# Ledger of designs, part 14: miniprotein binders against f4hyd7r31to219

Target 1, 189 residues: f4hyd7r31to219
Amino acid sequence: DKIRLSAKRDAKEDEGEELPTELNTINSAGGFLVVSPDKLSVKYTNTNLHGHDVGVVQANKPAPIKCLTYYFEIFVKDSGIKGQIAIGFTKESFKMRRQPGWEVNSCGYHGDDGYLYRGQGKGEPFGPKFTKDDAVGGGINYASQEFFFTKNGTIVGKIPKDIRGHLFPTVAVHSQNEEVLVNFGKKKF

## First folded at step 8 (miniprotein)

Design s19
Fold by ESMFold2-Fast, scan of step 8:
Structure s19 (fold): chain B 189 residues (1-189), chain A 80 residues (1-80)
Amino acid sequence: as target 1 above (189 residues)
Amino acid sequence: SPAEEARRALDEARRYLEEAERLAEQGDYRRVIRLTYEAIERAYEAMEIAEETGDEELALEAWRIIREAYRLMERAYRES
C-alpha cells in the first residue's frame, strides 16, 4: 500500500508541472492558525476572538493534472480538544475558515467522524475516524477520475472526482492544539 | 466603513437563519439547507472584519450564527 503510493508519487514528480511543496500562508485564516517556519506544519492556537472558528490552509500550488495520480499526506501530531482535523481538496476560490467539503467544489475526509464531505454541509459515512499518530492521505487518480483517501498506508475509500479545474491540497484544524505535519512527497510515505 | 460592512453582513446572516428556522418548522428542508449555507457565508464575512478590527463582540455574534446554522443544516439533512 505504502510502496504503491510512493511509486505513484515518484512517477508524478517526473512531470513538467510545478508541484505543491509547502503550505500557502498568504490567504490562510486569521490568528487561529500558526504555520511553522518551514511551512510544512499547522497548529490551531492563537484563538484571539474565535475559539470555535476553522483554520484552513491550502498548498502553495495545485495538484498537477498532467500525471496518472497525485497524493499527499498528513501526520496528526496532536488531535487537540475536538479532533476535527480534515484533509482534502479545494479550488483556489475556496472560502477560508471552512473545512474542506463544507461548500460546493470541495471534498474532505474528516477525522472526528470518519465522514466524507462533498460540498453540501452534510457528511456521509466513509472510513474510520483518525486521531493522534495517524498518517492520513488524500489523492487523485486521474485515470479513473476518483478522489481517494488513506489511513496508515491503506486506502479507506474512493469517490468519483466530479470537480473540474485545478484543485489545491487542503488541510483544516478546528480546535485548540490540533496540529498536523504535511508531506507533499519530499519524504517517503 | 468596515464596521458598517460587518454589521450589514451580520444582519443579513441573522435574517437568513431566522427564515431557515421558520421553514424548518414547515418541513421545507431543501430551502433550510440553502438558507443556512447563505447565513454561514454572510456570518464569515462579518467574522473576517471582526478579526481585522479586533471586535470581540461581533466575532462572538457571528460565531453563534455559524454554529446554529450548521446545527440546523444537519437537522435538515437528517429529516429530509
Scores: ipSAE 0.000, ipTM 0.188, lowest interface PAE 13.3, mean pLDDT 74

Design s2
Fold by ESMFold2-Fast, scan of step 8:
Structure s2 (fold): chain B 189 residues (1-189), chain A 80 residues (1-80)
Amino acid sequence: as target 1 above (189 residues)
Amino acid sequence: SPAEEARRALDEARRYLEEAERLAEQGDYRRVIELTYEAIERAYEALEIAEETGDEELALEAWRIIREAYRLMERAYRES
């Protein structure tokens, strides 16, 4: 529940583990996205005629491991033309040219279809679509070894966490004017 | 060497987990949580090296320790 997730983040600060605080601008893919000066917002800016350019960005730190649960959220400020926004987790070695879940070592919940992608280049039905003004979350339950996703404060689905090792919160934008705000827990969920 | 580093990390993770299990039997759940943090950190270090070097046996053992440590941590939080 939300209270326990927030309390867990506060406890993590006391343990001296570095937490995700902002987006990593150095490891962002190409010129397809712009990260805001505070590094908590990302917008798709590439308007080329090919549908292959994805703007992908990871958090500056992996999800902490000295906790039972990790959670972060995005707020969809603008769904752009196609609404191809994705939220999820990727390993450090993830190729930053595809939405999370398309390639191995990644998992992503996609807004345009509501599908879950688990590194097989295809999605499976999972939850509702999400769009402008939705708050969408991604989480890890380490005890059960599950990923979970939320929409507007409600869990929409859970799946086995099939990826070992450190995982980075990851967001992707894929069509003109898609824009999301990221919340790593400094603001109340 | 990476192999020696991974083995030391794995051995340390195992020792932390064993001590955490002993303290759980005594009801010292705060120290259980602290020791499972240490077990997880060392086991993740061993896992990373094992995956880089292709040592799947060591990777599986590190992953087993990680999973057991999280279950014990969950129990400790529930009972603390």
Scores: ipSAE 0.740, ipTM 0.905, lowest interface PAE 0.8, mean pLDDT 84

Design s20
Fold by ESMFold2-Fast, scan of step 8:
Structure s20 (fold): chain B 189 residues (1-189), chain A 80 residues (1-80)
Amino acid sequence: as target 1 above (189 residues)
Amino acid sequence: SPAEEARRALDEARRYLEEAERLAEQGDYRRVIRLTYEAIERAYEAIEIAEETGDEELALEAWRIIREAYRLMERAYRES
């Protein structure tokens, strides 16, 4: 925890490295989500008609690299009809109409099954399901080269980070009324 | 050219890492941290170009530098 605090402080002290602060509305997928005016929450807007009608949004900046760890959280305000909320990391070139972890260049922890997805369109058992009122986090431990995920302040699992280059914090919503709030560190985790 | 830019970025990353390793042996952890920042930044530049051009060998070498630089950064934070 002290190491994580130090890493966050050092990243902020580097004037050359911009941090994620809000969601990127310009590259949001297919009209299937609405981002709030403060760009810190997302809600699924359309009835889920097809499996590919996923609302995906990336942060406005990649995760910082001049630090030992990076971490961000979502708060599940509403799990909607199916609870198909996902949190994770994607490359900038990621296919924006798929949940994180479905395609190569992505990794995602999914709420409906608690599974981890890492680029093959299939999940593997990982952690608990998550739902309304849960705080769920995604992180990178750069020293060990691992992704890690949290639920309500506890690490639920770790996986090797086999994706190279810059990665964007990413959230996805996939069924009617799913809504999450995003915390990039302005509020206490 | 992109290939020349990637090679220069990789070479710079390697030089920053080698200097950081030398300074770590001397206990100058403040400079180690700064040099590992530079090594990582240049290695990420090399990976981005290598992925665009399909140069997997260069990408793997940059990735090795990144892994070593982060391990050294972790050591420097603990010792400082």
Scores: ipSAE 0.688, ipTM 0.893, lowest interface PAE 1.0, mean pLDDT 83

Design s21
Fold by ESMFold2-Fast, scan of step 8:
Structure s21 (fold): chain B 189 residues (1-189), chain A 80 residues (1-80)
Amino acid sequence: as target 1 above (189 residues)
Amino acid sequence: SPAEEARRALDEARRYLEEAERLAEQGDYRRVIRLTYEAIERAYEAFEIAEETGDEELALEAWRIIREAYRLMERAYRES
């Protein structure tokens, strides 16, 4: 449904709603990641052996609400040493100390295990693992109140969206050399 | 007051949704889509205030309007 999602977004009338366009460097865990000058890629940078030092970054704007479906994508440029990349959604109040889905008010699909995390401090089997050269997406279907995730253009799963209010596209990197590029829709999905 | 602002936003959201439902019966789906956008925006404003003030009843009412507006928006896109 990659073509359908692109077509719906391209046909959307401009209602003056501000859309996510880049990563928010102000609210990120700045010590554990570096955001590129164009604010569309993130790389994990931490030489210390601290297993809980997660690099988390949100989009500069919440997912738009004046639409039926929202979707964004990452491209895994480098999976680093552990491949602990995550994509998902978080509320603005999310503390940026864990990958999306570990804490309440967040949901995330994780590359190293293929598991879904939905705010319960644990993951559950969900989809395939993802790694270098994979394109992985996160979406919201507002009518059905579902999150959905994709891998290389195929929906891997859907779950109930149990989080109310504005949600921010969120990406996490967690081991040395992990690097992802983010696509908020300027490039065709 | 925040409570008055939230109630005003919620009342506006209800008005937009009711008008959108009326226009849907007439097959004016382009206007239905625009009105559901407005209903959702006002209902989110009410929801955010309700969440900040701890008014769970108002938050639930706002969320019900949001869900109804999205169902109507989906119908309008399918029919248009």
Scores: ipSAE 0.773, ipTM 0.919, lowest interface PAE 0.7, mean pLDDT 85

Design s22
Fold by ESMFold2-Fast, scan of step 8:
Structure s22 (fold): chain B 189 residues (1-189), chain A 80 residues (1-80)
Amino acid sequence: as target 1 above (189 residues)
Amino acid sequence: SPAEEARRALDEARRYLEEAERLAEQGDYRRVIRLTYEAIERAYEALDIAEETGDEELALEAWRIIREAYRLMERAYRES
């Protein structure tokens, strides 16, 4: 199953809905990540800080709602020591220093195990692991009320979207040297 | 009050959805898409207030309208 993105998506921009364009450095959780000057890449950096060691960052805007489908993508530039990269969606109220999916009001696909996390603190088998040089995507199908995830242009799984309200594209890094580039649609998917 | 604002937004969402359904019967899918955008926007306004105030009944009403609006929007894109 290849992902298909329709030109009808352009209608949402015409309606004046603001789209995610970059990472939100002000709302990033933890002090364990560095966001690039263009706000489109994130790297895990731990200066011997302990406790809440997960670096989490949300997009600057929620996923648009005046469309049938929303999609964003990451490119794994470096999988670091443990490959604990996660992609998904969270509500604005997600303030915990945890990967998306560990807490309620979040959903995340995790690279190290390929598992899906749906706010229960426990993952379920879902798709393949992902690592360096993989392009991994997260999406919302609003008509079916499903989250979907992709790896290198192929849908790996779909699940019911159990979270109501506005959702923010979210990325997490959790081991030394993990580095991710984020694509909100300026570059071709 | 927040409750009055939420109810007004929900009522507006319901009216937009009803008008969109009528226009779908007439095959005017371009306007159906516009009206479902409006219904979704107003219903999300009601949902946001309902979640802030803990009004689960209102939240469920808003969520029902949102789901119906998206299904109608999908039909309109398919038919247009």
Scores: ipSAE 0.686, ipTM 0.890, lowest interface PAE 1.1, mean pLDDT 82

Design s23
Fold by ESMFold2-Fast, scan of step 8:
Structure s23 (fold): chain B 189 residues (1-189), chain A 80 residues (1-80)
Amino acid sequence: as target 1 above (189 residues)
Amino acid sequence: SPAEEARRALDEARRYLEEAERLAEQGDYRRVIRLTYEAIERAYEALQIAEETGDEELALEAWRIIREAYRLMERAYRES
């Protein structure tokens, strides 16, 4: 994989830049999700009584900047009741109550509609819906200044990266029983 | 002060990028890549301070350096 090979090459020449390796349990929404003991999976555990009861979690480190591309994946273990799973990128100060892409300083690809959200409180048609057993990826191409997203190994779309500064890989779950596994590159993409 | 830190980081980023451009003309692409790493790191430091202090002029200059450094990095990877 070109994306994986590029990230691997850059990391080898890096002077102390740390890569995302696991989910940040400290920043997880209390009561809306549970992070596994290995910190590589999340499950929504509260009833979605309000539209803002979103379970959001960031990686433990920002996407590295000393590379041409960055990429991470989720595997949808369970799509739950509504299939409102999202993958994307957020700034560190992101409000951890909304899906990535809903608020400014965030971008997210959403499984229930296949839409892309870029911080304007609305989505735009983008790619296919994704659900149980799909592997979905989020990436940054720094040279072109684009976000890109994948479904089962195929790029579904690219968009301008309208957010400056450090960005954290981010995953959201928003309805009962939604569960995803996260791959930050230790396992082959 | 934050303003002095941002100016220092921006100046360092600019110097790294200029040196990387010189080394690219000499075909030393491995050093180009390392210098673009340094330029990007310092420019991100300047950008963060500029955004925190609302200095949009400095933020735009840091962002210009970041974009140029990534384009040079891409070229260096292609040529190496």
Scores: ipSAE 0.749, ipTM 0.912, lowest interface PAE 0.7, mean pLDDT 84

Design s24
Fold by ESMFold2-Fast, scan of step 8:
Structure s24 (fold): chain B 189 residues (1-189), chain A 80 residues (1-80)
Amino acid sequence: as target 1 above (189 residues)
Amino acid sequence: SPAEEARRALDEARRYLEEAERLAEQGDYRRVIRLTYEAIERAYEALMIAEETGDEELALEAWRIIREAYRLMERAYRES
């Protein structure tokens, strides 16, 4: 029995899909954050006037869909004044002036309260707070259709992924001196 | 045009999923994984068009194929 595909997709099969590799500086909003030259760290600056301007930045590519699990991580270099760091996923159309999870089509795990936000205008108790020197991860399990989050190598919780379509790894900083490093370099597992 | 493109993508996704199911019965799990990649890609194309045009029924059908393809992919990884 011969089941051979005649139309080879060699380049795409060998290369796979493009993976997130760095932060997208073009779509960052508010001018209240600075992305490093290597595009793998972000720091919040200058919010004295109102204190409500959020620095939000997405990865340069969406999470891959040709895999069972996707995962990325941040390292909290500095928790700043309020520790309002967030990690999560958003659609490309997400308004880049809110932390992930505040509005529909987004999900975020927040460091200052340890709560999960699912686009419902409020957070719910979820996991521990995270602060300076913590490594915090965000992931997607496509088979179960769940988001999951980690702290220092352990899963802190899982929730249903009720957002369809392409999702971008997203990081937010919201108070003076907050700074995180982003790691996209792990394999899809 | 968008509706026709979405339906063609959806039909292609169904075809890839059916081929993957047949190969799973034969124990060819590596090819199952590759075909589920194709099914997911085509179904996502249909989903994106359906969401942009407000066709929730088509979006739901595309989403069902995506979920089925991921479950088959998980089984193929587990049994490979």
Scores: ipSAE 0.757, ipTM 0.912, lowest interface PAE 0.7, mean pLDDT 81

Design s25
Fold by ESMFold2-Fast, scan of step 8:
Structure s25 (fold): chain B 189 residues (1-189), chain A 80 residues (1-80)
Amino acid sequence: as target 1 above (189 residues)
Amino acid sequence: SPAEEARRALDEARRYLEEAERLAEQGDYRRVIRLTYEAIERAYEALEIADETGDEELALEAWRIIREAYRLMERAYRES
């Protein structure tokens, strides 16, 4: 049932590893989103829409590696006009104009179809759709080398982690008014 | 050079992992966990350099160490 969160936060000693705390507004914004002043909320707000304009934002730090499990969560405040919200992980080199999972070096669970995307531009059936008022999570189990995703406290699926190296928690919004709040662990999941 | 840096990091990661395995035999799981942290950090350093330079053989060596270190870390948490 309950996911075992990063051991880094439970350790008494600081191992010198910085944790994700907020969204990165400098290096990860796709130009079609606004991040709140506290850097924990993102909203799609582009008045000149093109069909392929995606707002993508990464966390300010990669997922920690000195732990058995990492987990972060979003709360869907508004699903906008299309509900094309995605949550997942990307390498730092990921191009910030595609939803996570559409290109190599990324993995994403998408709300509009409930599909999982793993680097080939097409998704596969995975879990339920998610929408307004849902809490959706993304995690890494390092021992098993798996990504996992949750919806409202329940694991909806696990898949092999086929991306090596440091990975950044990543969120994408793709249609007008989509808005999510991000929880990197300051609040209980 | 990047290749020399990656090889040094990989060799250091391997030494940390070997020491962690010896301490696991002695039941010192707290030190095992700390040593697997060090092994993983050094192996990730080697992996990132190998990935940037396109040295897939070195990347696979680093990846094997990372996987072994995480398995040992899981065992240490379980048995501590």
Scores: ipSAE 0.721, ipTM 0.903, lowest interface PAE 0.9, mean pLDDT 83

Design s26
Fold by ESMFold2-Fast, scan of step 8:
Structure s26 (fold): chain B 189 residues (1-189), chain A 80 residues (1-80)
Amino acid sequence: as target 1 above (189 residues)
Amino acid sequence: SPAEEARRALDEARRYLEEAERLAEQGDYRRVIRLTYEAIERAYEALEIAEKTGDEELALEAWRIIREAYRLMERAYRES
């Protein structure tokens, strides 16, 4: 399913559309994370663990729109102390201070509870928890107007995409030693 | 002006979508896919400006075109 989605996206892209290739280091909020030199890994760097000490980073480009589906993936290198890793999508206007899905204009699947957050300041039961050595994905089905999420090669759930306009792949880390690698499609999913 | 730019983008998106719908009736699904790409691009341009200027009516119309273009794109991929 992942291979099919990636192949379909690549086959239908035109030369005018720039794709996410790396993490955007400019929007690193408050120094709560560090991005690797290749801009494909992120690690939490703060020792103060409360609700506003979230390390959030967006991709360098929005998800492409000239395709039926878009998909990106993270690999959890280290789940840290609390496993508060999140993956999802946010508008450019997202303030980078909370996990994706906590505030409006964002959606996120969270590893510590397996819950989905849809911009309402609360989560809802969704899928399994995820942790070290899991590969977790976030996708958009543009035809159905749905977000979907995956764990280790299987879709764990789908929800309506209630956010209009360009959306940025987004990842968050929130406890000591949390570290993820991001795959935007250069490696096969 | 931004309002003029958004209106032009919306009008272009509408024309691309209408042409794509006509070509779908003729079974030219390769051209349908290309035209839906253009419709989506122009409609997103209109949507971005409309959201920045608070023109919700224009934003809703751009979003309608985007959703219709993606449905047509999906049909074109299935038929081709």
Scores: ipSAE 0.759, ipTM 0.912, lowest interface PAE 0.7, mean pLDDT 84

Design s27
Fold by ESMFold2-Fast, scan of step 8:
Structure s27 (fold): chain B 189 residues (1-189), chain A 80 residues (1-80)
Amino acid sequence: as target 1 above (189 residues)
Amino acid sequence: SPAEEARRALDEARRYLEEAERLAEQGDYRRVIRLTYEAIERAYEALEIAEETGDDELALEAWRIIREAYRLMERAYRES
């Protein structure tokens, strides 16, 4: 586990490859979330008094492929009413009204149940629930072809990365007052 | 055509990987890392076209190159 922890902290990237730096405001889900002016925080909003639609946002760039390991984190500032926060990876074509892992070509670790969703519409037991003040991470180990997830600096679990092609770091919020801060590596993990 | 583009990308990826393997035997791990970057980029291009066109054989070939290139990259980082 020491080697994997070092890889997470000291991910090596090709100098010429563009890295995720902020959330993509252009392609954010229409009306169900607000991205902060610095583009590193997302909060669920419901501008209508009906329904609970998922607020989903992708990073501005895909996870780099010219490296052995990629990793990013969220910090749960507020878990809202239901704690339905998710972190994971999706392809560019992902429909942004679904949490990562609900549809094919997506993978997500969900805070309300601690389950992993792998595009089957059903979650499987995976790790602990996560909530307010937790730091939760999502990563890719390219050599082993695995997704991995962390909670407060500890690996929760690993699974085969059965999605091919470019993948975007993705965050979802799904109930009133849910708010997360995103760290793409400018701050120490 | 997309098929020709995918085949060219796959062939380029294969050549980069073969050269990286030769340089690994010579202990030139810095160049191995750079060549595996190139192999991966070209193989991803081939994979994306193959998936769009439903060419399962080409997609599988591209994926095999990607997996081999990452294993070689890991070795090169370990040895360098």
Scores: ipSAE 0.699, ipTM 0.893, lowest interface PAE 1.0, mean pLDDT 83

Design s28
Fold by ESMFold2-Fast, scan of step 8:
Structure s28 (fold): chain B 189 residues (1-189), chain A 80 residues (1-80)
Amino acid sequence: as target 1 above (189 residues)
Amino acid sequence: SPAEEARRALDEARRYLEEAERLAEQGDYRRVIRLTYEAIERAYEALEIAEETGDPELALEAWRIIREAYRLMERAYRES
């Protein structure tokens, strides 16, 4: 409740910034997912036999910065074969810098293990697993400079936000039949 | 040039933050919030250019302004 109230208050105070409203079909990474016509659902479809292809899709706008907190949510409609669904934030991928110290460009909470992953190295234990019928959220607390994640309305973990600049809400699917619905705030969280 | 654009954005961000700090001392928290919005927007512009052009010093200065602006914004929301 407190998270939802804070997010809605911050959104109401910001009159000049465009908010994420849907998934970006133009710059989605990987040919291994299908986005629904309303651009609020994503499903994994893999035509290759190599088996390690990840479907990644970003929101159409970065998280707003003229607010104290930002929050978005997914609902797991189908956990597919392996339940390898992730929610988090990424920089705009094609503008990533390759210099030492800039090599972390993504942060995600992973459903099959409940681990945090950063797009490099192995995931670290973080929170509970999540699966079909769970509502899972990702947020930014700008004052504390922390990412936070939720499961079914409860904060499960917080970490330092070690990525600077504009960040895009991001969802990843990685095994056959994984399907999630995304809520950017049009529906109550 | 991009470098000049980043320096102008950084300078604008600094001016907004200083004005916001002055208004906070006067208890005008509604204006503080609006000015911290502007400071953050300009500082993010500077940060993005600095990171793209490989200027870590400018990027760190922009990041400092962003951190200070968010702390002030939090205070303004708390007090208002």
Scores: ipSAE 0.692, ipTM 0.894, lowest interface PAE 1.1, mean pLDDT 81

Design s29
Fold by ESMFold2-Fast, scan of step 8:
Structure s29 (fold): chain B 189 residues (1-189), chain A 80 residues (1-80)
Amino acid sequence: as target 1 above (189 residues)
Amino acid sequence: SPAEEARRALDEARRYLEEAERLAEQGDYRRVIRLTYEAIERAYEALEIAEETGDEELSLEAWRIIREAYRLMERAYRES
């Protein structure tokens, strides 16, 4: 039930692995989001909306691999007009034009429908919707080879991790005023 | 060259995993954890090259080593 920071524990034994600490603005879909100066929050800013105007951003480092589990969290500060916030994991080559889970090499839990997206261009029922004031997490269990997601400290669901290679924590916003804060583990979950 | 680099990384990953398995039989779980870190790192190197070159067999071999190393790492954490 409780998510423990296995990556933080393992880092004490492996001094060579760098952890995600902030959002990578270089890989964002420029113009559709703004990242705060501390690089730990993102807000959607595009006023000329159509279905392809997704703001997507990856962490500055991939999830560590020298650990049994990895976990990161977002706090939904504002769900905006449509509540189309997504959290998940993508490969470095992900195109940053669609929410995580829509295209191949990605997986995402989406707030507006509560569905899981597994790179098939469609979602499937998964868990509850999430909205303003919710804390939502994404994790990897490497031993079981599963992604897992949480809402307000409770595991929502688990799914086989069918993506090989390094994966980047990824967040997406898709409608006016959507804003999330990201926690990579410096603060308690 | 990429194929040779990937094969060398995979062979090194396999050697680390075999050494970790032997140390697990001796109960030296701290060294098991460190060796599984090395096995995973080398296998990820092989995996990335295999995926870029379209070598599915090498990709599957690397993936198998990664999965075995994580299972051994989990056991080592549990026993230590």
Scores: ipSAE 0.739, ipTM 0.906, lowest interface PAE 0.8, mean pLDDT 84

Design s3
Fold by ESMFold2-Fast, scan of step 8:
Structure s3 (fold): chain B 189 residues (1-189), chain A 80 residues (1-80)
Amino acid sequence: as target 1 above (189 residues)
Amino acid sequence: SPAEEARRALDEARRYLEEAERLAEQGDYKRVIKLTYEAIERAYEALEIAEETGDEELALEAWRIIREAYRLMERAYRES
């Protein structure tokens, strides 16, 4: 399968490209999320009563470019109080205070509404909502220049990739107790 | 300078893509794949510098090479 092939092929030494392996703790925003010791899960914890503060974290490396397709997945361990989990891609320069898709140079599929956000601060209907125990994926098809998203192994939608340059797998949590596990391909999809 | 680095990277990307296209006509798809990897890497280097310096013409040319290289890579995987 093409989705599962990209990460393993690009790990070959002769291709000279490092793959995302874990979440970037240096680039995580504020005191609103905690990344696990293995750097493969994130939980929203906010002691302030401001439920609008977004916890955003990028992968430690950009999506590889020496492949036809890139794909990564999250597993929703806990949907928290509002279920405002998002998965997507952002440029390195993305400000880590907004869900992917709210700002320019980002794209995100959001669990609470099932909407797609393409950097205009406004979502559009896209796919189903996702919640606790769902496996949700984000991918890039480089040949077609499309983002695609999956829910529980099925593609839910594809859209033009209107962002040029290197893109980082990105995850956001936005309400108390939201917790996701991230799979960059070490575990079978 | 950044402009010189971007132009050099773009020129290298173009040469890799041209060689890959030549080898594709000869049916050497394994070499096509490796050369498209090189073209894409150099073109992304040029694109990054062009975007940082605001050289939109160079950025668009790098982006055209990237798209062409990925289409050729897809063909090479299909034929190999």
Scores: ipSAE 0.724, ipTM 0.904, lowest interface PAE 0.9, mean pLDDT 83

